# VH-VL binders against Protein disulfide-isomerase A5 (PDIA5): the designs that were tried, part 8

Target 1, 129 residues: Protein disulfide-isomerase A5 (PDIA5), of Homo sapiens (Human) (q14554r378to506)
Amino acid sequence: WMQNPEAPPPPEPTWEEQQTSVLHLVGDNFRETLKKKKHTLVMFYAPWCPHCKKVIPHFTATADAFKDDRKIACAAVDCVKDKNQDLCQQEAVKGYPTFHYYHYGKFAEKYDSDRTELGFTNYIRALRE

## First folded at step 24 (VH-VL)

Design j7 (from d6 with light chain S31Y)
Fold by ESMFold2, fold request of step 25:
Structure j7 (fold): chain C 129 residues (1-129), chain A 121 residues (1-121), chain B 112 residues (1-112)
Amino acid sequence: as target 1 above (129 residues)
Amino acid sequence: EVQLVESGGGLVKPGGSLRLSCAASGFTFEDYWMSWVRQAPGKGLEWVGRIKSEDDGGTTDYAAPVKGRFTISRDDSKNTLYLQMNSLKTEDTAVYYCTTDDEFISGFDYWGQGTLVTVSS
Amino acid sequence: DIVMTQSPDSLAVSLGERATINCKSSQSVLYSSRNKNYLAWYQQKPGQPPKLLMYWASYREFGVPDRFSGSGSGAEFTLTISSLQAEDVAIYYCQQYYSTPTFGGGTKVEIK
């Protein structure tokens, strides 16, 4: 015989565990990955941050909008992970979310405009010009 | 790890020809502009020429001292940059470096070890 | 072509002291539509190829120590090493990429 108490529901997958067009990067692969892309917009975030949670759907949709352009990446770095803390310090991340534009892996500028799909996509389209 | 490895340098007589190769790895070679930069022994750096990516037109530009004598080409299927050097002069004696080239942000980002070309009778 | 002039040709600095290298271009290398100076700095240690230190005049390449900084705009630029270390013995070059690329003549930095 076996007791069968009601099991708790399985946990929701994290953003990183979902299969989206967003590249989830870590300190070990950040530079190598960005060197291969002409344009990368990187979201530095913390999973518990409410402002980050609001932006995640917009940033994910942006990544999907550019999925067929191999020169463009939308990437994310979870700064709470131990293995990413050195990276986030090196990149001078002071709060969450922080958005940086990189050109072939070199820091070019901070993105400070609208945190919406339209804001992100307009910015990336202007970079391709 | 980005790596650029030049080869084909050596001793050649004035008026002769030589072909340099640069094997690239660790980055998406076909997307990058590439340049050759040279350094005469004990002297400074001198840009030789560049070739753009195919997406940006695949065109070449050359420094005045080498126009008409040197030809830059690339084979993206082999990740290889070439420098064909014709009508060589003693003033072409230098270490030749292969570099990545980015007109927008950085200039010459990655450099090979260089290969020595000596033009002497 | 844009002529790049570096000064001094050589510089001897005591360990831990400040080193200052100047670079002048014969015309402005400021790309006004982007508000960026198309000026790079390179370090070449003995027996090695050049290594990129700075891009857009003042932006530090990844892995370059904080003691390196770049300043200036238009036609006059400075590379500063705030506290010289033994490993900083090298020749330093400025280079413009606003037009046909050209380099300065180099500045040799030595420990006094």
Scores: ipSAE 0.559, ipTM 0.852, lowest interface PAE 2.1, mean pLDDT 92
Fold by OpenDDE, look of step 24:
Structure j7 (fold): chain C 129 residues (1-129), chain A 121 residues (1-121), chain B 112 residues (1-112)
Amino acid sequence: as target 1 above (129 residues)
Amino acid sequence: EVQLVESGGGLVKPGGSLRLSCAASGFTFEDYWMSWVRQAPGKGLEWVGRIKSEDDGGTTDYAAPVKGRFTISRDDSKNTLYLQMNSLKTEDTAVYYCTTDDEFISGFDYWGQGTLVTVSS
Amino acid sequence: DIVMTQSPDSLAVSLGERATINCKSSQSVLYSSRNKNYLAWYQQKPGQPPKLLMYWASYREFGVPDRFSGSGSGAEFTLTISSLQAEDVAIYYCQQYYSTPTFGGGTKVEIK
C-alpha cells in the first residue's frame, strides 16, 4: 500500500534556459558580442548566489524593456562555469552580483547603484543621452 | 574581427588631388565616428580629421593644416570612409590611417594598416 | 590645441627592468564631471599601425599585459612597463582626446 513517491518536479529551468532578452555570454563570445553594442550592462553572477537570484528578475525585466533598441544590451556571465572563470578574473569580478557598463566592448565603469528594474532602466536611459 | 583597409594612396604632384578610401568590416560601421590620422616618414602621429555618425549629426572636424583642402565623407551603405585631398603639399606626404573614433571613452581604438601618400615634384 | 610633450625621446632599458615614459599636457585633460582623464597610450611597432594600450590614463585595453600600467591625472601622466620584454620594443605615444585630438612626440623604447 505504499504510495509510489511522486516523481520530483522537473528542475526549474536555469536563467540561461529561459527565453528572455538577456544575452548570456561566455568567454569565447564576450568581447565579440559587446563590440556590437553601444551600451551593454553586464551582470556577473553565480547561480547559487541569493543576492543574484533576487536581482535576476529586475535585470531580466530591464533587458526586455530595451529589447527593441539594437544599440542597447543587457548581458549576463555565469562565473561559476569553468569556461568563464578566466573571463570573470580578467574583468576583476570580486563578488556576486557585479555589474559593469561597457561602451562598444570597453569597460567604462562599475554599476554600483539601485539594483532594481527602475534603477537599471534609469541608468541605461541616462547613457543614451 | 574588426578590419579597416585603406586604399588610394600613391604618388602625386604638388597641387594635385587624391581620394583615399577605407573599407570597414566586422562592426556596425554606421554607429561609429571615424577619423583619419597620418604619419610622415620617420615622424610622429598627427590627427587629420573626423566624421561623426549620422545619429550624432554626421558633422566633420579638421586639423588646421588640412582645413579647406581635405574633405571627409562616409557611405554607410558601403561601409566606407573617404578622404578627399585637394591642393596637396609636400608636407602632406605620410601614411594615412583610418581609425575608429571614440572620444567619449578611449580615443582611437582600431586602426587600418595605412596607405602611403607621397607628394613630390 | 592642447600640446602634448613626451619624455624622454628615447629610452634604452635592459630586459626585465622597468621602463618609464612621461607625458605632459599643456592643460588639464581631466573631465571633472566624470572624474576621468581623457588620455590614451599607443604602442607602434616597426611597419605596423599604432595599437591602443591604455585609455582614460590607466585603463588597459583588452589583451594588454599586466606589466603595462598608466598613472597620473590632470596634466602629468606616466606609462610604466614594469618588466621590459623583447616584444615591447616600439615607439609609444600619448594622446589626449579631451579636446581636438593631439599626440605626443613619441618615445622610442629599445633594449639596452
Scores: ipSAE 0.846, ipTM 0.929, lowest interface PAE 0.7, mean pLDDT 96
Fold by OpenDDE, fold request of step 25:
Structure j7 (fold): chain C 129 residues (1-129), chain A 121 residues (1-121), chain B 112 residues (1-112)
Amino acid sequence: as target 1 above (129 residues)
Amino acid sequence: EVQLVESGGGLVKPGGSLRLSCAASGFTFEDYWMSWVRQAPGKGLEWVGRIKSEDDGGTTDYAAPVKGRFTISRDDSKNTLYLQMNSLKTEDTAVYYCTTDDEFISGFDYWGQGTLVTVSS
Amino acid sequence: DIVMTQSPDSLAVSLGERATINCKSSQSVLYSSRNKNYLAWYQQKPGQPPKLLMYWASYREFGVPDRFSGSGSGAEFTLTISSLQAEDVAIYYCQQYYSTPTFGGGTKVEIK
């Protein structure tokens, strides 16, 4: 007959809100965090980016694979956030997603290859050697 | 922020000994290679020696002029780097800097303010 | 050991003008397999420790103004300040970390 209106379901949690092994960094803690990690692969992304959405599960899985190695980190920077715009510009992010490898916080190279869990994992493993 | 603070410098006679310390904070000290670099008054920079991280063997290397006389060590539990200087010579007079050491990427990226060692009769 | 030679020893440049510092290594500091030059540039102001400006010859350290640039490969390198500022007065050192670390003799940059 008549159904009481029900509130819409809450929005899905953002990647940052999800409990993962990915370090979500901002301009204020980017350098400070990276210098504490021997190897960091950083994903610069935009939440609305379809390609970013496709890669996020792979990157997240990669982060989880290395979660027990304190010297390794997978980090992400939401470049859409106002507080991260300067950072993304400074890091010469021209598109999304962009992956940069940092060694103790120093930019080493752009990762521009297989954007799958296997690809990321193999890359990081190679860095450890 | 990363901080490196040297101490222990001072006046010493030739043949004497001195031990410098470098207190580190703001980073995972135990993971970093560390180096000492010195600078004689009004002169350029000179690498003194290096100590690797424990994970990389903890071995040390020294510049020829100080080899056999200087010893670098570290206490990771105290986040402290040391430079034991024996048989000091007048030419060892310099400001001594401790620095992080990344030979794989950037070289010496973080430096302390330095401590002055004066070797004089 | 690899010998680093800088030129000139001193350089006086007018404000806003280009400053060019050269650094030569006695042998190549290029890791061919990595295609990276293990060469760093440092800035040292009076009473201060050296500050890293460039690594891998041309990679700008964080916080370093874009008027600073590094170039070169193999055994010849250049640090360029495109438009000299008052705060750029300092001694600049090149350093190779391809092998046992060695520094150039330094170049004093002053305002003309």
Scores: ipSAE 0.881, ipTM 0.944, lowest interface PAE 0.6, mean pLDDT 96
Fold by ESMFold2, fold request of step 25:
Structure j7 (fold): chain C 129 residues (1-129), chain A 121 residues (1-121), chain B 112 residues (1-112)
Amino acid sequence: as target 1 above (129 residues)
Amino acid sequence: EVQLVESGGGLVKPGGSLRLSCAASGFTFEDYWMSWVRQAPGKGLEWVGRIKSEDDGGTTDYAAPVKGRFTISRDDSKNTLYLQMNSLKTEDTAVYYCTTDDEFISGFDYWGQGTLVTVSS
Amino acid sequence: DIVMTQSPDSLAVSLGERATINCKSSQSVLYSSRNKNYLAWYQQKPGQPPKLLMYWASYREFGVPDRFSGSGSGAEFTLTISSLQAEDVAIYYCQQYYSTPTFGGGTKVEIK
């Protein structure tokens, strides 16, 4: 109830600014980046979307779990950015979040299972088998 | 940008030998299976053979017409695919393409411009 | 080896009209454990190498116009160009990668 006399802390960094194991991609580097990875799970999102905000910690933890496997990437595309608008349209993103699996940059399937760290990690482990 | 550049084609007599090279760039060459595909003048496409990545065993497979005469190898340190062609026959006359090969999702994704091999007396 | 048969060998289609290319395999190319047809389509324009057009029979490669579509399953497949454009003049090949790779004989598409 009483105002804090301290200055407010600096705004928390955005997801992209947090220096996680998530690859934050844009239209200009999406295809080239994915072509170098045998397996990429991509989260298409909007920063304001409550469903996206709920999943971000799970997806980030998933990226961290596979950070040492050079053939695997967990990537994110902010579809609100102007430079990503054509990409998200090309990938037929209709809602947020949307998760796509790519194999060496080719679309293979939409991920529609559990949006939890366990769901994501089980899915990626199955792809490696 | 992915680039595949074949070289080493030319005119050779029946019974002779040639070695083709394919210089690769713009992708992680060591992770990809690679294939050779040929096209005789005015004819369709014919798979010649492939070599798997080292992670997948590094083994080779060949089409029956070339087995025992052609050898595919790779040098991952040089990002280069090779086709050694021995005991050449006139029916081996074709443009030879270097391709990436992915049996999981697609056939032959990236193609070079090809190099012409002519086997004639 | 799996024999791939394309029909017709050639066809002439007016600009803006539908072109239909058929491909039959001598045995099924449906990989049951993955539920995917291991069939690709290629476009080869004059003086150029082949270009991947479709994978898994019906999936369009990035950058391929949406007037191209693939359909079929098992042993019979179709490539359709819904509204033929001048730049679509090419030879089209089907190819199976279920086993030892083999190609169809090609279908030449030209403007009527």
Scores: ipSAE 0.593, ipTM 0.860, lowest interface PAE 1.9, mean pLDDT 92
Fold by OpenDDE, fold request of step 25:
Structure j7 (fold): chain C 129 residues (1-129), chain A 121 residues (1-121), chain B 112 residues (1-112)
Amino acid sequence: as target 1 above (129 residues)
Amino acid sequence: EVQLVESGGGLVKPGGSLRLSCAASGFTFEDYWMSWVRQAPGKGLEWVGRIKSEDDGGTTDYAAPVKGRFTISRDDSKNTLYLQMNSLKTEDTAVYYCTTDDEFISGFDYWGQGTLVTVSS
Amino acid sequence: DIVMTQSPDSLAVSLGERATINCKSSQSVLYSSRNKNYLAWYQQKPGQPPKLLMYWASYREFGVPDRFSGSGSGAEFTLTISSLQAEDVAIYYCQQYYSTPTFGGGTKVEIK
């Protein structure tokens, strides 16, 4: 009856812990970071959100696609963190995930289209032109 | 924090020249369009001119009253914006503000404290 | 150049009351393809530089209190302070950036 308890696999690294081109922002550096980028697409998310989990790979891939363009950034804000709650409220985040486009830190529009790598990439390319 | 600090203002006689500087910090200066806006004492705001980023051609535009007399330039390596003012007139008397310039979204989003230029005989 | 006209030139409002400033452009500043009005509002307090309050007519700049709101489209715009506070004493300017930038003449807001 003795079960050989195998050690549980190590927890998967969080999105923030992964080495990607996504800028993980918090309330303290949100504005400061955005003002240094001509075009920033920001993903407001909750780590537990199934839809967020589904989109994260696409968003990450998009960030990597534009990593060599210093004027473009893909950023993410974990709205579950206590320090980001005010920020998410200020940015009128009502659900997860929410995508906002910022131009030199100024809110321009909500991105409410295709949440795939292709969708994000096409959108950012259009902004760059 | 974004900072714009104007300098070079002072008293000058009509027909004289003056060069203003604007030291920028806290943002990627080289990417931004920059403008000068002036305000005569007790009067409203008046756009003076603009310089685009190098990536957008680095070209300049001027308001009609200063065209041919004023020149805007920038040194991105020094994060500095300049306004060369020649053939100054009494009506050029104003506080001159350095501003970031985002014509695509917000207009003039950040402003310096300004520097006073007084043209008087 | 597009001419901007503000009204009134001066406005005295009691604390806690609504202040309304109007701005008109000589032509539409609506960018049709983007459906955005290229109109900004600035606040200038005594001895200070102007501060951006609103862009695209109704978009509030970060840090601007909720009591400030912008409305309008095309060639007529309004800045509203829903409940005037003492710190709101200033001159307010509208500005179009649809074409060569031009400012309104300003509206001085004072406490009654």
Scores: ipSAE 0.880, ipTM 0.945, lowest interface PAE 0.6, mean pLDDT 96

Design j7 (from d6 with light chain S31Y)
Fold by ESMFold2, fold request of step 25:
Structure j7 (fold): chain C 129 residues (1-129), chain A 121 residues (1-121), chain B 112 residues (1-112)
Amino acid sequence: as target 1 above (129 residues)
Amino acid sequence: EVQLVESGGGLVKPGGSLRLSCAASGFTFEDYWMSWVRQAPGKGLEWVGRIKSEDDGGTTDYAAPVKGRFTISRDDSKNTLYLQMNSLKTEDTAVYYCTTDDEFISGFDYWGQGTLVTVSS
Amino acid sequence: DIVMTQSPDSLAVSLGERATINCKSSQSVLYSSRNKNYLAWYQQKPGQPPKLLMYWASYREFGVPDRFSGSGSGAEFTLTISSLQAEDVAIYYCQQYYSTPTFGGGTKVEIK
């Protein structure tokens, strides 16, 4: 199973270019950024993937819901970008989207529940308890 | 880059006192629990005690051999961990490491280079 | 306190061969509600502080080579180096963080 990396440029700003509460990370800032957050939920994605496109608004809304909690981050990694290829391999990303929970930068578990704002939000609230 | 730098070690006679410091940088010090771990020359590792973050109550725990003699404190405004050592015994001779402490996932993740405390007459 | 017992005390292994280190705790270190073993492994080279290798018994810390693996559950655990390299010569410690932290006595791994 594999993505399709060949596509024309989109007519509007990419998710990464939009001003949201999502932290868009790359290989060289991933570890340092996650080490500073007690809880981070990371979405590994490909911009052209239909399943990823369906989840992006839900994940973005989740990031907004926790924007004022400095111990929490919702982060995204575009695994199609060359600078992120090694990171996505290191994190054993096998398909898109993939969601990992990190505790102070250490991998704790894969998130496999509902890929909706409510699913993500309930998960993060349970981590805070 | 996470850095932990211990200082304050040296030679002390039995019954004396010494205060160790650990300067922290590269992470949000106030959010972390911190521990001291010691290693006698040529021997294994021994946990000394911990202090929780203020958010988690700021309480301390100590290993039995040091309870009542050692006091751990922290100053979050200075990103500094302290170990006050009183009534020192020759058995306290060791390299003392400060470490980050996370009982949920990893134990002791980041370690300093250590400072040597020698207790002898 | 939970007593941690490592075996062997020392181990000599040829380059490229497998090294196996055992650790036993005096009681279970498995948190049943989380299904996680609160057991860590550390590597220590002379003149250096310990370095975390494994957490939750079998999870490899970032930057640790994939030749290191941890296994076991409850009260018996193993650290395996699948193909020993020269830089792996060190003393290895297990440590439980289920309760008051305690360490094993260490296992020195050398090249024979």
Scores: ipSAE 0.606, ipTM 0.861, lowest interface PAE 1.9, mean pLDDT 92

